# Miniprotein binders against b1l550: the designs that were tried, part 224

Target 1, 279 residues: b1l550
Amino acid sequence: MRLPEELLERARDIHSEAPSHRIKLDRVGSFGLKVPVEFKGFLLLAEADVWVSLPEGRRGVDLSRQVEAIYELSNPPKDPFSLCREAAISLLEKLNYADSSGVSIRFDAPLQDGESLKYYGVEISSIASDEIINKIRVEILGMTACPCTAELIRAYKSSEIAATHTQRSLGILEVSTKAEHPDPDKLASIIERAMSSPLRTYTKRPDEGGLVIRSLSNARLAEDVVREMIHLFLEEFGHLPEDTHILAAVRSMESVHMHDIYAERSFSLDEIRKEISSH

## First folded at step 15 (miniprotein)

Design v80E
Fold by ESMFold2-Fast, scan of step 15:
Structure v80E (fold): chain B 279 residues (1-279), chain A 89 residues (1-89)
Amino acid sequence: as target 1 above (279 residues)
Amino acid sequence: SEFTVEAEINGVRIRIEVEVDGKEIRITVTIEKDGRRIRFMYVITSPEKLEKYLEEIERIIRMFGVDPEEVKRLIEEARELAEEILERL
């Protein structure tokens, strides 16, 4: 049963009323929306959160207007980065009582791997106020091999390629910038190149053997991986504004321990360049 | 800025700044409407990126209730300036 629309003329506008307590809220919105996006030739179902700030004098936000805004921009499906930036601006324009707006979109990004696909995690956001801050976080699994155990076994057996333990490691790059979001495939590539080897969705025995040998021949500490990720990031994305902030991290799921090893570094482009040039 | 395109359309003030920064072009867009100011930027590394982000800029400006014909003219002026710079890089 659909109620008559003329009832809206008699109903109080609850959202426009004064609240019980005159308290500002930072984020009020619609969370867990499913939106189709176009990503590099793939049609994906992404999850989105949209929000605005709520001033102390207003009881509620127009939640249906938030959903309408992102719906209008997502039909037909478009790239999630443009969608994120445009929706944040649209929300701020449509909801004039808000001081700020935000949009987050997350999805698993397909990546071609021979004749199969692998995937990596992407989470992006855009927060709009008097300027826009764009954030992207990319997480992808790779393989690391322990150089310490490799050296001990090499010394014991005198072999050119020493046996050592290998494990899955999660690489993380997060970038916060006033410029557009960096290309996630390039961030994923940086992470994979920093590791001992990438992972595959499907391997036959000869390919699997080659991957293991590659990893063993390129043994790296978690600390080595983070430093290499930073080095490769600066080569690829040095053009970003100097106040761009980066988090580089790796979590190594150590096959010989009940616990993980974690290494990270947060920095701005200005900060890291001064550090490197002084050494 | 190296090149600037400005317009005031239906009470909305739009400023597009095109600057050379090293090997890249920076495009900064400022929109002012009803006492609110919003600024955002792009770093252009190729002609393909320029076209993509000019289209996005046009869509964003149109959200502010400005005359679509005037927005098109503003974007074309910015494109001409940016393309001239890109040919020299």
Scores: ipSAE 0.783, ipTM 0.922, lowest interface PAE 0.9, mean pLDDT 86

Design v81F
Fold by ESMFold2-Fast, scan of step 15:
Structure v81F (fold): chain B 279 residues (1-279), chain A 89 residues (1-89)
Amino acid sequence: as target 1 above (279 residues)
Amino acid sequence: SEFTVEAEINGVRIRIEVEVDGKEIRITVTIEKDGRRIRFMYVITSPEKLEKYLEEIERIIRMFGVDPEEVKRLIEEARRFAEEILERL
């Protein structure tokens, strides 16, 4: 049943009323929305959060207007990066009491992997105020092989290819920039190239053997992977604004331990260039 | 090289700056309406990206109630300058 619309004329506008306490809120919005997006020829189901800041003198946000804004921009499905940026600006334009707006969209991105597909995690956001800050986080699994144990086993057995433990490692690149979101496939490629080897969705035995040999012949510490990711990032994305902020991280799910090993570095492009130039 | 396109349309002030940034083209858009200012940018690394982001800029400016024909004019001016820069890189 639908209640009579004339009741809207008599009902109080709760959202525009003064709150019980005059406290600003940083983010008020609709979280966990399911939205279709078009990504590189694929139609994907993404999850979106939309929000605005709420001034101290206003009790609430018109949440239905937020949902309408993102749904209008997502029909027909479009590029999630454009959707993210456009929705953040649209929210700020439509909700004039807000000092800032934001949109976050997350999905698993397909990546061609021989005759099959593999998937990596993408989370993006756009936060609009007097400027727009775009953030992207890419996470993809790869393989690492321990060089320390490899060297010890080599000394013990003098083999051509040293035995060592291998494990899945999660590579992470997060970029915050005033420029448009970086291409996630390029970020995923950087992470995979920094690893001992990439992981595959499907391998036949000869290909699986080759992958293992590649990993063993390219043994890398988590620390090595982070440094290589930074090096490769600068080669590909060094053209971004100098105040672009990057997090490069690896979480190695050590096969010989009950715990993980983690290495990270946060930096701005300006900071890292000065550091590298001083060495 | 720098190029600036400015317009004030029905109370909305728009500035589009097209500049060389190393080997890339930087496009910065500033929109002012009803006492609010918003600024955003793109770094263009290919002709394909240029077309994509000019279309996005056009859609964004239209959100502010700007005359569609005047928006198209501003975008075409920015495209022409950016294409000339891109051909020289």
Scores: ipSAE 0.781, ipTM 0.922, lowest interface PAE 1.0, mean pLDDT 87

Design v81I
Fold by ESMFold2-Fast, scan of step 15:
Structure v81I (fold): chain B 279 residues (1-279), chain A 89 residues (1-89)
Amino acid sequence: as target 1 above (279 residues)
Amino acid sequence: SEFTVEAEINGVRIRIEVEVDGKEIRITVTIEKDGRRIRFMYVITSPEKLEKYLEEIERIIRMFGVDPEEVKRLIEEARRIAEEILERL
């Protein structure tokens, strides 16, 4: 049943009223929206959050206008990066009391893996104010092998292929930039190349043996992986604005410990170049 | 080198700046409407990226209630400049 629209003239406009406490809120919005997106030929189900800032003198946000903004832009399904940027700008245009708007979209991205697919995690955001800041976080699992134990066993056995413990490691690259979002497949590739070896969804025994031997022959500390990720990132994305901020991290699920090992570095492009050039 | 394409349509001021920075082209878009200013940018590394982001820019500008035909003319001028620059890189 649809109530008469003339009731809107008689009802209080709750959202435009003064709040009980004059406090600015940073993010008010609709969270956990399901939206279809088109990613590199795949139609995927993504989850989106949309929000705006709320000034101290206004009680509430027009939530229906936020949902309208993202669904209007997501039909037909489009590239999640364009959707993210366009929706953030649309929110500011539709909700003029807001000082800023934001959109976050998360999905699992398919990646070709021999004759099958594997998946990595992607979370993107766009935050609009006087400028737009785009952020992307990519997480993908790989394999690391311990070089310390490898060297000790190599000495003990006098073998060129050292036995050592291997473990799943989660590689993380997060980029915040004024430019458009970096290509997530390239970020995932950087992470995998920095690892001792990539992981596979499916392997036959000969391929599995090769993967293990590759990992053992390319043993790396979590610290080594983070440094290599940074090196590879600079080769691929050094053209981004100098104030681009990056987080590179690895969480190694150590097979010989009851706990994980974690290594990270955050930096701006300007900062890291000065550091590298000083050595 | 830097080139600028500007238009004012129904009180909406649009500025598209095309700049060479090393091997890349930077396209910066500024939109001013009703006392609000929004600026965003793209780093163009290929003709495919140029076409994709010009289409996105056109969609974004259209959100501000401007005449679609005037937006098309603005985008085509920016395209001409950017394509000429890309051919030289």
Scores: ipSAE 0.778, ipTM 0.924, lowest interface PAE 1.0, mean pLDDT 86

Design v81M
Fold by ESMFold2-Fast, scan of step 15:
Structure v81M (fold): chain B 279 residues (1-279), chain A 89 residues (1-89)
Amino acid sequence: as target 1 above (279 residues)
Amino acid sequence: SEFTVEAEINGVRIRIEVEVDGKEIRITVTIEKDGRRIRFMYVITSPEKLEKYLEEIERIIRMFGVDPEEVKRLIEEARRMAEEILERL
């Protein structure tokens, strides 16, 4: 039952009232919204968070306007990157008391893998104030093979193909930029190419053998993978603004250990170029 | 080369800057309304990206209550300037 409209005239505007304590809040919003998005020909159900800053003199935010902002822009479904940027700007325009707004969208991105599909994780955000900062994080599993054990086994058995342990490794690229979000398929491709071999959703025995041989022939430390990801990133995305910030990381789920190995490097484009050119 | 298109429509000030940055085109949009300013940018690496981001810019400017026909004129001017630059790259 919908209540009578005339009650709105008599109800206090709680959100516009002064708060109990005059404290600014950085993020107030609607979290865990389900939003349809169109991604490279796929209709996906993504998870979204929307928020704004709240000034010290205001008790609450207009949550209905936040939901309105993202849902208006999601019909018809559009690409999550445009949705993210547009919704962040829309929030600032609709909620004039806010100093900043933000939107995050998370989904699993499908990737064609022969006659099947595989997927990688995507999390994006846009934070708007007097400028917009766009962030994307891509995570995809690949395979790594240990070069140290390979060398020991080669010395022991004089084999033409060195035996070593292989494991699943999670590659991570995170980019924060004033420009539009980088293409996630290109980021996923960079991660996979930096690995000893990619993973597949479905393999037959000959194909599985091929992936293992490729991995063994291209053995890489977690440190090697991170350096290669950075190299490949600079080749593909060196055109981004110099203050673009990148995190490249790999988490190797070592098959011979009870723990993981982790390697990372964060940098700005300006910083890394100076480092490379000064050696 | 650098080009700028500016308009003030019903109290909304819009500035679109199109400039060369290496092999790419940079498009920067600044919108001012009711004492608030917001600035955002795109790095264009292909004609397909140019069209996509001009459409997004048009949708964003329209959020500020600007006449759709005036927005369309601004976008067409920006497109012409960007295409002129692309012909030289």
Scores: ipSAE 0.785, ipTM 0.924, lowest interface PAE 0.9, mean pLDDT 86
Fold by OpenDDE base, second read of step 16:
Structure v81M (fold): chain B 279 residues (1-279), chain A 89 residues (1-89)
Amino acid sequence: as target 1 above (279 residues)
Amino acid sequence: SEFTVEAEINGVRIRIEVEVDGKEIRITVTIEKDGRRIRFMYVITSPEKLEKYLEEIERIIRMFGVDPEEVKRLIEEARRMAEEILERL
């Protein structure tokens, strides 16, 4: 049932009214939208958040227009990065009272693993105002082997390959830049290469043994992983603007403790270059 | 080397700046309409990326109500400039 349009002449536009309290809001929008995106030949249903700022003189945001903005751009499905940037800009153009907008898109990205697929988590965002800042967060699981326990076991029993505990570790790269979103597959690869070994969706017995041996031969602290992530990131993405901000982090779900080990470094490209050059 | 394409169309001011940074091209787009400015940037590392992002820029500029044929002309000018730079790198 659609109400007669004639009723609109009699109804107050609640959203355009002055609020009882003249206070600006930073973000008002729709969260948990589902939008189709095309990523690496896959059609995925991503979760999306869209928002704008609300000036002190306006009671509410035209939420329908926000939703329309992203869905118009989502048909046909397109690259989620382009969608994110375009939607953020579209929101500002369609909602002229807003001084800022934002879009966040989340999905699991498929990653080829031999004849199978593994995945990593992606959160893409674009924040638009006078400038657009693009943010990407990539999370992928890998495996770490503890070098400390390995050394203890080596000291106790002379072995060429020392036994040690291994665990799943979540590697995180978050990049905020004035450039376009960095390639998520490259970010995921950096994280995997920084760990003792990647995870596999499936392993045959010989492959499993090889994977574990590789991990043991490449034992790394969570701290080592973060440092390696940073190093590899600089090699691949050193071309990004110097004011690009990076969070490199690892959460190691330790197999010998009830708690996780966490390590991180937050930095700009300018800062980290200066730090490395000083040594 | 910095190249700039500028146009003002129906009150929308568009600037596309193409800059060389090392072995890469940076494209910075500035759109001004009704006293509002929006600036965004791309780092071009390949011809394929150039085409992809030029298409995106075209779509974005059209959101501001600029005539599609005029936008297309601006994009072609930006493409030519970027390609000339890429060939020199």
Scores: ipSAE 0.813, ipTM 0.933, lowest interface PAE 0.6, mean pLDDT 92

Design v81Y
Fold by ESMFold2-Fast, scan of step 15:
Structure v81Y (fold): chain B 279 residues (1-279), chain A 89 residues (1-89)
Amino acid sequence: as target 1 above (279 residues)
Amino acid sequence: SEFTVEAEINGVRIRIEVEVDGKEIRITVTIEKDGRRIRFMYVITSPEKLEKYLEEIERIIRMFGVDPEEVKRLIEEARRYAEEILERL
């Protein structure tokens, strides 16, 4: 039952009232929204969070206006990166009491894998204030092979292709920049190329054997993978602003241990260039 | 700045700067309305990215209540400048 609109004349405007305590809030918004997005020819279901800052003198945020803003921009479905940037700006324009706005969008991205598809994780955000900061995190599984065990087995058996343990490893690249979001497929490619071998959704026995042999012939420590990811990132994205921040990490689910091995490095482009050029 | 496009339309001030950034083109957009300033940028590495981000810039400027025809004019000027830079390789 829809109540009469005339009741709005008698109802208090709760959101515009002074709060019980004059405390600023950093993020107030609608979280866990389902939104359709168009990604490289695919219609995907994404999950979005939208928020704004709330000044100390205002009791609440117009949450319906936040939801309306993102749904207006997502119909018809569009590129999630454009949606993220546009929604953050739209929220700041529509909610003039806010000092900042933000949007985060998460989805699984399809990646061509021979005649099949595989999927990798993407989380993006845009935070708008006087400037806009765009962030992207890409996670994709690959294969690593242990070079230490390979060397021991080679010494023991005098084999040309040494046996060693292989495991699934999760590669992570996170980029925060004033420029537009980097292409996630390129970030996923960097991660896969840094690994001993990529993983496949579907493979036949001869192809599976070849993938394993490739991994064994390209054995890499978690530390090697992180360094290679950084090297490849600088080749592809060294043109980004110098204050761009990157996190490169790998989590190796070691097949011979009850625990994982983890390696990471955080840096700005300015910082890493000075480090590399100092030798 | 290599090229700058500026307009003030019904209290909305828009500045689009098109510059060479190493091997790429940098487009910086500044929008000022009702005492608020927002600045954002793109680094253009191909003609396809240029077209995509000019369309995005057009949609964003329209959010501020700027006349669609005036926005189209600003975008066309920025496109012309970016294309001049691209012709320099």
Scores: ipSAE 0.784, ipTM 0.924, lowest interface PAE 0.9, mean pLDDT 86

Design v82I
Fold by ESMFold2-Fast, scan of step 15:
Structure v82I (fold): chain B 279 residues (1-279), chain A 89 residues (1-89)
Amino acid sequence: as target 1 above (279 residues)
Amino acid sequence: SEFTVEAEINGVRIRIEVEVDGKEIRITVTIEKDGRRIRFMYVITSPEKLEKYLEEIERIIRMFGVDPEEVKRLIEEARRLIEEILERL
């Protein structure tokens, strides 16, 4: 059922009215939108938030134009990075009263794992004003093995292959840059290579034994993993603009504790290069 | 090697700056319309992604109410210049 258009002539344009208080708002928009995206040959269901800034003299945002912006650009489904960047710019063009616009898109990314798939978390955003800032956060689980307990058990038993505890550890890389979003598969690869071993969706007993032995032979502190992630990141993405900001972090779900161990480092490319060149 | 292509289409000013260093291609796009300026960039280390990003740039510029044929010519000029530089490397 459509209401008669004559009702629109009688209705006030609420959004264009002066607000109760002349206060600007940083983000006003539509949150939790379901959007199909195409990611490396897969059609995935993603969740999107879209927003714009609202000036102090305007009561509300045209929410229908926000939804139109992202849905027009998502049909047919396209890669979430292009969608994110294009939608942010489109919002700013369509809603000329806004000083800035933003789009965030979240999905679980498939990663080939032998004959199966495993999944890692991806959240991306693009914020447009007089420039565009693109952000990507990748989270993937891996395995770590404790070198401290390994050394203690080795001393106790005089064994070359020491028993130690292993646990799932969550690796996190977040990148904020003026350049296009980094490839999430490369970020996930960096995280997995920094770990004692990657995790598998499934494996048979002999292969599982091999992964455990690899992990034990490559025991790493959370601090070691963060440093290795930074080293590998600089090898792969050192070409990004110098003002690119990175967060590298690991949360280790320690099997011998009721609590987790956490290590992180935030840095800009300019900052980290100066630090490394000094030592 | 570097170059810039510029156009003013239907009152919208567009500047595409390209720098090529080996196989790394840096593209910066600036769009000015109605007193507002927006700038965005790409740093491409995989030349096979060039066409994808040129197509994205074309779609973005078209959002600003410009003549699609003029935008296509601008992108074709940028593509031609990039390809000439890559052939010399």
Scores: ipSAE 0.770, ipTM 0.920, lowest interface PAE 1.0, mean pLDDT 86

Design v82V
Fold by ESMFold2-Fast, scan of step 15:
Structure v82V (fold): chain B 279 residues (1-279), chain A 89 residues (1-89)
Amino acid sequence: as target 1 above (279 residues)
Amino acid sequence: SEFTVEAEINGVRIRIEVEVDGKEIRITVTIEKDGRRIRFMYVITSPEKLEKYLEEIERIIRMFGVDPEEVKRLIEEARRLVEEILERL
């Protein structure tokens, strides 16, 4: 049952009313929207959040305008980065009472893996005010091998290839910048190259053996992986504005422990350049 | 090298700045409407991405209620400037 439309003429405009308490809200919006996006030839299902700031004198936001904004821009499906940036700007233009707007989009990105595909996590956002700040977070699993145990076993057994424990490690790169979102495939590649070896969706027995030997021969601490990720990031993305902020982190799911090992470093490009040049 | 394209279309002020730093091309867009100012930028390391970003800039500017014909002219002028810079590299 639908209520008669003539009731709308008698209903109060709740959103435009003064609130019970004159308090500004930072983010008010529609969260958990399902949106199709096109990513490098793939049609993917993404999840989006859209929001605006709400001034202290207004009781509510126009939620229908928010949903209209993102759905109009997502039909036909387009690249999620352009969608994120365009939707954030569109929200500010459509909702004139807001001081800022934001859009966040999450999806699993396909990555070519021989004849198959593997997937890594991508979360992006764009926050618009008098300027736009774009953020991207990439998470991908890789393999690490413990160099400490490798050295101990090598000494014990006099082995040419040291045995050690290996584990899945989650690599994380997060970038916040005034420039467009960095290419997530390049961020994923940086993470994988910093690891002892990448993980595969499918391996034949000889390839699996090679992967294990590669990992054992390239044993790395979580701390080593973070430093290598930063080094590789600077080689690929050192051109970004100097106030670009980066988080590099690794969470190693230690196979010999009930707990994980974690290492991270946050920095701006300006900060890290000064640190490296001081040596 | 640095070039700037400026236009005022239907009361909306648009500035597109193009700067070359080595092999990198920076495009900064500033839009002013009804007392609000929004600035955003692109850093191009590959010339093949130029058309994609110019198309995005055109779509964004059109959101501000500007004359589509004048926006096309502005984007064409920006394209000319970038192509001129690229020919020097």
Scores: ipSAE 0.770, ipTM 0.918, lowest interface PAE 1.0, mean pLDDT 86

Design v85L
Fold by ESMFold2-Fast, scan of step 15:
Structure v85L (fold): chain B 279 residues (1-279), chain A 89 residues (1-89)
Amino acid sequence: as target 1 above (279 residues)
Amino acid sequence: SEFTVEAEINGVRIRIEVEVDGKEIRITVTIEKDGRRIRFMYVITSPEKLEKYLEEIERIIRMFGVDPEEVKRLIEEARRLAEELLERL
């Protein structure tokens, strides 16, 4: 049932009215929207949040206008990074009482893994005011092998490849920049290359043996993995603006402990270059 | 900036700056309308990225209620300048 259009002329404009309390709100919007996106040849279901700031003198936000904006830009489905940036700007232009807007989009990204696929986590955002800040977080699992136990076993058995415990480790790279979002596949690649070995969706016994041997021959502390991720990031993305901020982190689900090991470093490109050049 | 393209279309001021930054091209877009200014940028590392981001810039500028044909001319000029700088790298 559609109500008569004449009701729109008689109804109060609630959103434009003064609020009960003159308090500014930082984020008012539509959260948990399901949006189709096109990512590297795949049609994926993503989840989106859209919001704007609300000034102290205005009671509400036109939420239907927010939903309309992102759906117009997502039909047909497009690249989630372009969608994120375009939607943030569109919201700010269309809702002129707002001083800022934001969009976040979350999805699992497919990655070719031999003859099958594996998936890694992607969360992106764009926040618009007088400038646009783009943020991306990539999370992917890999394998680490403990070098400390490896050396102890090597001393015990005098073998060139020592036995040690292995575990799944979650690698995290988060980038906040004034430039466009970095390619998530390149970020995922950096994380996997920093690990003792990548994980596979499916392995046969000979391939599994090779993966284990690779991991044992490339044993790394969580601290080693974070430093290697930073090194590889600078090789690939050192061209980004100097005020770009990065978080590199690893959470290792230790197979010999009831708890996890965690290592992280946050930095700007300007900060890390000065640190490296001081040595 | 090595090259700048400026236009005022339907009361909207648009500035596209194309400059060399090391081995890459940096494109900065500034849009001013009704006293509000927004500025955003791209770092171009390949001809494929240039085409992709020029198309995105065109879609964004069109959101501001400007004449589509004048936006197209502005984007074509920016493309020409960016391609010239890419060839110099």
Scores: ipSAE 0.783, ipTM 0.925, lowest interface PAE 1.0, mean pLDDT 87

